# Designs tried in a protein design chat: VH-VL binders against Protein FAM13B (FAM13B). Part 9

Target 1, 190 residues: Protein FAM13B (FAM13B), of Homo sapiens (Human) (q9nyf5r23to212)
Amino acid sequence: IPLDELQQGGHPDNEVPFIVRHVVDYIEEHGGLEQQGLFQVNGNAETVEWLRQRYDSGEEVDLVKEADVPSAISLLRFFLQELPEPVIPGSLHIHLMQLSQDYNNEDEFGRKLRFLLQQLPPVNYSLLKFLCRFLANVASHHEEIWSANSLAAVFGPDVFHIYTDVEDMKEQEIVSRIMAGLLENYYEFF

## First folded at step 18 (VH-VL)

Design b2 (from e1 with light chain G28D)
Fold by OpenDDE, last read:
Structure b2 (fold): chain C 190 residues (1-190), chain A 123 residues (1-123), chain B 107 residues (1-107)
Amino acid sequence: as target 1 above (190 residues)
Amino acid sequence: QVQLVESGGGVVQPGRSLRLSCTASGFTFSSYGMHWVRQAPAKGLEWVATIWYDGYNKQYADSVKGRFTFSRDNSQDTLYLQLNSLRPEDTAVYYCARDQYPDEWAPYAFDIWGQGTMVTVSS
Amino acid sequence: AIRMTQSPSSFSASTGDRVTITCRASQDIRSYVAWYQQKSGKAPKFLIYAASTLQSGVPSRFSGSGSGTDFTLTINSLQSEDFATYYCQQYYEYPLTFGQGTRVEIT
């Protein structure tokens, strides 16, 4: 389901899809984020698919009773991966990759990244902002376990739709660095 | 000789439409981001819109969003600004301007300007 | 939006004078500022970019300085052809914004 269509199914005053908000709230409250490797542990594929179908059908889901934290995390990642268009639209992909040319110039890198973010559709921007806020908070409270870099390595490919089997490893590094930058400097960019 | 030439200005009533053009010459048009800037009579400069050299990424001032459409035809070295639902406050000289760096997607300063075309919206 | 507050709005000067125009940004925009000159009935002319870099072909009497939020355009010895309106501009982020302009008039 396209992101703009999912917005209509969410809260009328919030552009972030309900499934994302619901899952993130559950993880923040029950995730036990002090556990090492939590974001690298895959949830049960059948459970994740089952949850996905229930959200798609509009059924009420009680994540506390019906899910575990790994499955919830996997569901969130799967949601991002299954978007028909990445959170960062394909029309910006080449320019996003070109940001690597400015790694040695912090001001220019930041400026260009701001311009890139300003090109995002409102719903994409809201989702990215919401996700980055969540991850930035995790990094802030559990930096000894989950650094901005480690979280960026996990979620970056999902946000940007970078896949190891189809994309160059250099692109994965670039999006991870960009994602990490967004997390470390959340309030500067959002 | 590097040059930008605007055309399409005129006098129209509120609610009507105009289509402005900007023809570039003397440089590789497709390599540059382009901009529209307008200036109301006896007023200052106001940024209107930017289009990247890729022709896909655009940005508009809030004052014109939903009413103006920026496009480019790199094969014709021409910019287009479709002005819909015109308002009296849209009255201005409209300038097209070139971004200063080729093959750069992020905006910089405007190094080349056209002479402008006048748009007058009045009842 | 980043507001560029330019001052003064206008002033009179004589040939040979040292002229200074200021522009203040509402946010830290590093050095991403340009200056333009506009004569009556003409299109703006590109003078300075990156706050202090003189555009090729522009007389050396023009100079720019500043970083962060405060920027200045200086004409060290005003010439007869310099009487015009000057504008600062930021290109740090959208929307791109100009100062209100400074009209330099002849006394």
Scores: ipSAE 0.902, ipTM 0.968, lowest interface PAE 0.5, mean pLDDT 94
Fold by ESMFold2, look of step 18:
Structure b2 (fold): chain C 190 residues (1-190), chain A 123 residues (1-123), chain B 107 residues (1-107)
Amino acid sequence: as target 1 above (190 residues)
Amino acid sequence: QVQLVESGGGVVQPGRSLRLSCTASGFTFSSYGMHWVRQAPAKGLEWVATIWYDGYNKQYADSVKGRFTFSRDNSQDTLYLQLNSLRPEDTAVYYCARDQYPDEWAPYAFDIWGQGTMVTVSS
Amino acid sequence: AIRMTQSPSSFSASTGDRVTITCRASQDIRSYVAWYQQKSGKAPKFLIYAASTLQSGVPSRFSGSGSGTDFTLTINSLQSEDFATYYCQQYYEYPLTFGQGTRVEIT
């Protein structure tokens, strides 16, 4: 289901889809930020699929009773992966690849990233902002285990839908640099 | 020689529409981002809109958002600005301008300007 | 939006004078500032970018300086063709904003 349609159900354009807010709030409220190995383990596949189907059907989900932190993280990642359009639209990807020319110019890289963020639809921007706040918070709790680079490597592909071959490895590098930059400099960009 | 030539200005009543054009020559039009800037009589410059060289990515000033539409036809080296629901405060000379660098999607300074076309919105 | 505030609004000067125009940004914009000259009834002319880099063909009597929030345009030894209105402009983020202009006129 397209991201803007998930917001039509009475949500303001500046809010995130319920499933995203629900699972992130669960993770933050239930000791998830303090857990070692937070993004290193996958949730149970049956549990994640069962929860996904219930969210898709609009059923009420009680994450306290029915999930654990790994399953909530897996559900969040699966939501990002399954969007018909990535959070960072494909129409911007060709321009993103050119940012590699600015790796050695921090001011120009940051300026161009600022312009890219301004091209996002409001719902995409709100989701990205919410996600980056969450991930930056994770990084601040376990700096040795959860660096911005490590989190960017995990969530970058989900945000951009860039996963696959050797050409994608070059694209994954720039995606990781963008995500890490957003996490390390959250308040500069959001 | 590098040049930009605007056209389509005129006198029109409030609530009506106009379509401005800007024809480019002397450079590889499809490689440059382009802008519209306006200037009300005896006033300063106001940025109106930007279009990236890809023709899809655009940005508008809040004062015109939802009323103006910027587009480009790279096969004809021409920019268009559709001005809908015109108001008296839209009265201005409208300039098209070229972004400074080819093959750069992010805005820079505006290095080439047209001579402008006058739009007057009055009862 | 980043507001660009120019000072003064107008300036009376004679040929040979040193003219300084200031432009203040409402936030840190690094050096992403351009300057333009506009004579009455004509299109603006591009002078300076990156706060201090002269565009090709601009006379050396023009210079720019500043970074962060405070920027200046200086004309050393004003010439008769320099009587015009000058605008600063930031290109750090959308909306791309201009200062309100500084008119340099004959005393």
Scores: ipSAE 0.771, ipTM 0.919, lowest interface PAE 0.7, mean pLDDT 87
Fold by OpenDDE, fold request of step 20:
Structure b2 (fold): chain C 190 residues (1-190), chain A 123 residues (1-123), chain B 107 residues (1-107)
Amino acid sequence: as target 1 above (190 residues)
Amino acid sequence: QVQLVESGGGVVQPGRSLRLSCTASGFTFSSYGMHWVRQAPAKGLEWVATIWYDGYNKQYADSVKGRFTFSRDNSQDTLYLQLNSLRPEDTAVYYCARDQYPDEWAPYAFDIWGQGTMVTVSS
Amino acid sequence: AIRMTQSPSSFSASTGDRVTITCRASQDIRSYVAWYQQKSGKAPKFLIYAASTLQSGVPSRFSGSGSGTDFTLTINSLQSEDFATYYCQQYYEYPLTFGQGTRVEIT
C-alpha cells in the first residue's frame, strides 16, 4: 500500500501510519532497549506476517500480548521495506547518493540534506521524522549500547530501500551515513 | 549569449488563468535548475517556485501552492508556469531565473534573469 | 520561513560615498546569501553569492561580508550607475526568501 494511502489510517495527531506509531510506542515502553543487539534480532517471520495482515485488515492488535519486541521491530522494518516506494522517493535517490560528494563540507551537506527533506511529500517527511525521533531517542538514552551509526545501519537500508547486494554496498554505506547524520543531528533537521 | 525571455503575461480577471513561458538560449538548459520570482508593483522580490534540473522535483511558495504549476520542456529549452485561480495579489512582474550552477540539484543563487512579463489581475 | 530583514529600507547618498546595507537572517544560514541589484524597470542583476564572493563582471567596489545571521553589502565609492534597489537573498532552505530591499537614492 502506498504511503499516501496509509495516511487515512494514521495517528489522529499526525500523518504517521498507525502501525508505525503503535509499534514504536510498544518498543519504547516494553522493548527493554538496554539489551544489546535488540534491533539486530529477527522476529518470527510468521508472527510478523500475521501481525501485518491484522494491521492491514484494521483489526485491533495488542502487541504486549500478541507479539514480542523482536517481532515488533521486524514488523516495523518490514513495513518500511514493503512500501511501494522508499520513504525517500525514487525521484530523489540520485540526489541522495550525490550527498556523499559533500561529506567533507558539513555546511553544504547539511544544507542539501535539508533541501532534500523539504522535497519529501508530507507523509514521507512525517514518517521519517517520527522514525528518526524514535531512533535518536534510543541512541540518546542508550548510547552505550546503541550508537546512531548502529541504528542507522539497521534502519537506513529500510528507509531508503537499499538491499544487501554487492552492487548496493556503496549505496548502503551512503544511506547509513546519511541516516546516522539525521539521528545525531535530529533537532537540526527536524 | 546566455538569455532568458519570458512571455505570456497580460491582464485577466480574478479566478482566471494564464500560462507564462520562459525560453532559454545560450546555455545547456537541461543542466540547470530554474526559478520563478515575482515582483508586485513598487514592491520587493518574492520567490515563487523552483524546478530542479531533473524536471521532476519542484517547490512552490505557500502563497501559490495548489494554484500554480511549474514545468519545463528541455527539448524546447522552455519553462512554463501555469497560473490558475489568479488573485489580485498575484499582480506582478514575473521573472524566470537560472540557478547559478549546472548539474546541481540543490538551489543556489540566481545568476541569470529574464526581462520579466507583467501579469495584472483586476476586475 | 527564514526572514531576511534589510536595513535601511532607503537612504540618500552621493557619488564617492561608502555605502553599507545590512541584511539580518532570522536564523543561522551560514554564508548562503546572495545580493542583487535592481534598477528601475529592469530585472535584478546578480552581484554577490556565498555572502562574500563577487560575481564575475561585477565591479570590485562591491563587496559582501558576514556569516550566520548578519550580512553586509558594501559599495566602496558609490558611482552614478549604482543608484538602485538592492536585495539580499537566502538560499539555505525553502522557501527561498529575499530581503525587503534597500533603495539607494541620489542626494
Scores: ipSAE 0.903, ipTM 0.968, lowest interface PAE 0.5, mean pLDDT 94
Fold by OpenDDE, last read:
Structure b2 (fold): chain C 190 residues (1-190), chain A 123 residues (1-123), chain B 107 residues (1-107)
Amino acid sequence: as target 1 above (190 residues)
Amino acid sequence: QVQLVESGGGVVQPGRSLRLSCTASGFTFSSYGMHWVRQAPAKGLEWVATIWYDGYNKQYADSVKGRFTFSRDNSQDTLYLQLNSLRPEDTAVYYCARDQYPDEWAPYAFDIWGQGTMVTVSS
Amino acid sequence: AIRMTQSPSSFSASTGDRVTITCRASQDIRSYVAWYQQKSGKAPKFLIYAASTLQSGVPSRFSGSGSGTDFTLTINSLQSEDFATYYCQQYYEYPLTFGQGTRVEIT
């Protein structure tokens, strides 16, 4: 389902899809994020698929009773991966990659990144902002286990739809660095 | 040498539409982001819209969002601004302007300006 | 939106005078400020960018300074052709915004 079609089903107070809000709330409440490697452990594939189908069909889901934290995390990642278009639209991809040219100029890099964020559709911006807030909070409260870089390495490819090492490694590095920057400087960008 | 020439201005009634054009010459048009800026009579400058050199990414001032449409034809070195649902407060001289750096997608300053075309919205 | 508050709105000066126009941004915009000159009935002319860099072909009597929130345009020795309206602009983020302008008139 396209992201814009999920907007109406999101939280009443924002444009974030319900599944994302629901899963993140569950993880924050029950995730035990102090566990090492939590975001690097794959959830049960059958459980994740089952949950995905239930959310897609509009069924009520009780994550506390019906899921585990690894599966919930995998579900969130899978949601991002299965979007018809990445959270950062393809129309901005080439310009996103060009941000690497400004790595040595913090002000220029930040400025251009802000312009890029301002080009996002409202639903994309809201989702990205919400995800970055969640991950930034994880990094802040559990920095001994989860750094912004480590979280960016996990979720960056999902946000930008860069999946495997067969793709340009430079692109993977760029999106990871951009994601890390968004997490480390969340309040400056959002 | 480097030049921008606006056209299409005129007098229209509220609610009507108008299409402005801006023709570029003397430079590689497709390499530059472009902008529209307007100036109401005896007032200051107001940014209206920006279009990247890719011709796809655009941004509008809140005052014109949903009513104005910015486009470009790089094969013709021409900009277009479609003005719909015009209001009296849209009355202004409309300038097209070039972004100062080629092959840059992010906006910078405006180094080249056209002479402007007057749009008057009045009952 | 970032507000660019320009001052003064207008003032009178004589040829040879040193004139200063100020522009204050509502937030830190680093040095992403441009200045333009507009004569009556004409299009704006590009003068300064990056707060302090003089555009090619602009007389050296024009200068810009400032960073963060406070910016200034200075004309060291006003010439007869400098009587015009001047505008500051930020290009730090959308929406791109201008100051309200400063009209420099003849005494």
Scores: ipSAE 0.902, ipTM 0.968, lowest interface PAE 0.5, mean pLDDT 94

Design b2 (from e1 with light chain G28D)
Fold by ESMFold2, fold request of step 20:
Structure b2 (fold): chain C 190 residues (1-190), chain A 123 residues (1-123), chain B 107 residues (1-107)
Amino acid sequence: as target 1 above (190 residues)
Amino acid sequence: QVQLVESGGGVVQPGRSLRLSCTASGFTFSSYGMHWVRQAPAKGLEWVATIWYDGYNKQYADSVKGRFTFSRDNSQDTLYLQLNSLRPEDTAVYYCARDQYPDEWAPYAFDIWGQGTMVTVSS
Amino acid sequence: AIRMTQSPSSFSASTGDRVTITCRASQDIRSYVAWYQQKSGKAPKFLIYAASTLQSGVPSRFSGSGSGTDFTLTINSLQSEDFATYYCQQYYEYPLTFGQGTRVEIT
């Protein structure tokens, strides 16, 4: 279902789909973020699919009783993967690849990221902001386990819908670099 | 010689529409981002809109969002600004301007300007 | 939106004078500032970018400086063709705002 339709939940001050907010709040409140590899391990596939179907149908879900943190993380990632359009629209991708020319100029790289964010539809911006806040908090409070770079490597592909194969490693590298920049400088960009 | 020439200005009543054009010559038009800037009588410069060289990515000032549409035809080296639902406060000289660098999507300074076309909105 | 505030609003000067115009941004914009000259009835003319880099063909009597929030345009020895209105502009984020202008007039 398109992102703008998912955000029509009657909350003008809450710009993020309920499933995303509910799942992220659960993850933040129930801990275990100190565990190495947590964002890299899939939750139980049957549990994740069953929870997904219930959210899609509008059923009430009690994540404390029915989920664990790996399943909640998997559900979040699958939500991002299954959006009809990526959070960072494909129409911007050709311009994003040019950012590799600015790696050595932090001010210019950051300026271009600011302009990129201003091109996003408002609903996409709100979701990106919410996700980056969550991931930046994880990096800041668990820095010995989770760096901005490691989280960017996990979530970058989901945000852009750019998944590595042998020929696409350059695209993966710029995606991770952009995502890491947003996480490391969250309050500057959002 | 590098040149930008605006046209399409005139006197119109409030609520009506105009289409401004800007014809480019002497450079590779399809490689540059372009801008519209306006200046009300005896006032300063106001940025109105930007279009990237791809022709699809655009930005507008809040004062004109939803009323003005910026487009480009790279095969004709021409910019268009459609001015709908015109108001007296849209009265200004309208300049087109070239963004500084070829093959750069992000804005920089405006290095080449046209001489402007006057739009007057009055009852 | 980033506000660009110029001072003074106008300035009377004679040929040969040193003139300094200030532009203040409402937030840190690094060095992403341009300066333009506009004579009455004419289009603006591009002078300076990146706060301090002169565009080719601009006389060396013009200079720019500053970073962060405070920027200046200096004309070391004012010529008769320099009586005009000067604008700063930021290109750090949309909207690409101009200062309100500084008019340099004959005493």
Scores: ipSAE 0.776, ipTM 0.920, lowest interface PAE 0.7, mean pLDDT 87
Fold by OpenDDE, look of step 19:
Structure b2 (fold): chain C 190 residues (1-190), chain A 123 residues (1-123), chain B 107 residues (1-107)
Amino acid sequence: as target 1 above (190 residues)
Amino acid sequence: QVQLVESGGGVVQPGRSLRLSCTASGFTFSSYGMHWVRQAPAKGLEWVATIWYDGYNKQYADSVKGRFTFSRDNSQDTLYLQLNSLRPEDTAVYYCARDQYPDEWAPYAFDIWGQGTMVTVSS
Amino acid sequence: AIRMTQSPSSFSASTGDRVTITCRASQDIRSYVAWYQQKSGKAPKFLIYAASTLQSGVPSRFSGSGSGTDFTLTINSLQSEDFATYYCQQYYEYPLTFGQGTRVEIT
């Protein structure tokens, strides 16, 4: 389902899909984010699929009773991966990759990244902003365990639909750099 | 020589539509981002819209968003600005301008300007 | 939106004068500022970019300076052809915005 269609079914007064909001809230409250490796542990595939189906069918889900934190994280990542279009749409992909040319100029890199963000559809921007805020908060409160870079390495590929098995390693580096930048400088970009 | 020439301006009633064109010559049109800037009578310059050289990525000022449509035909070296639901406050000279750097998608300064075309919206 | 506030709005000067126009951005925009000259009934002319880089073909009497939030356009020795309206512009982010303009009139 396209992201714009998912937004219509989101929480009232919220531009972020309900599943994303719900899962993130659960993780923030019950995640025990002080645990090392939490974002690197895969959730139970069956549990994730089961939860996905329930959200897709509009059923009420009690994540506290019905899920575990690894599964919730996996569900969030899976959601991002399963979007028909990545959060950063394909129309910006070539320009995104060109950002690597500006690595040596932080001001220019940042400026171009801002312009890129401003090209996002509202629903994409809202989702990215929400996700980055979540991750930036994790990095801020648990920097001893989760750096912006480590979180970017986990979620970057999901946000940009860059996969190591099919994509150039350079692309992975670029999206990780971009994602990390967004997390480290959240308030500068959002 | 590098040149931009606007056309399509005129006098229209509120609510009507108008289509502006900007024809480029003297440079590789498809390599440059392009912009529209307008200037109301006896007032300052106002950015209206930007289109990247790829022809897909566009950005509009809030004052025209939803009403104006920016497009380009690289095969014709021409820009188009479709002005819909025109309002009196849209009255202005409309300039097309070239972004200063080729093969750049992020906007920079406007190095080349057309002569402008006047749009008047009045009842 | 980033506001570009020019000052003054207008002033009179004589040929040979040193003229200074200022532009203040509402936030730090590094050096992403351009300056334009517009004569009555004509299209704007590109003068300066990156706050201080003179566009090719522009007389050396024009200069730009500043970074962050405060920018200045200077005409070292005003010539008769320099009487016009000048605009600063930021290209740091959308929406692209201009200053209100500064009209340099002849005394």
Scores: ipSAE 0.893, ipTM 0.962, lowest interface PAE 0.5, mean pLDDT 94

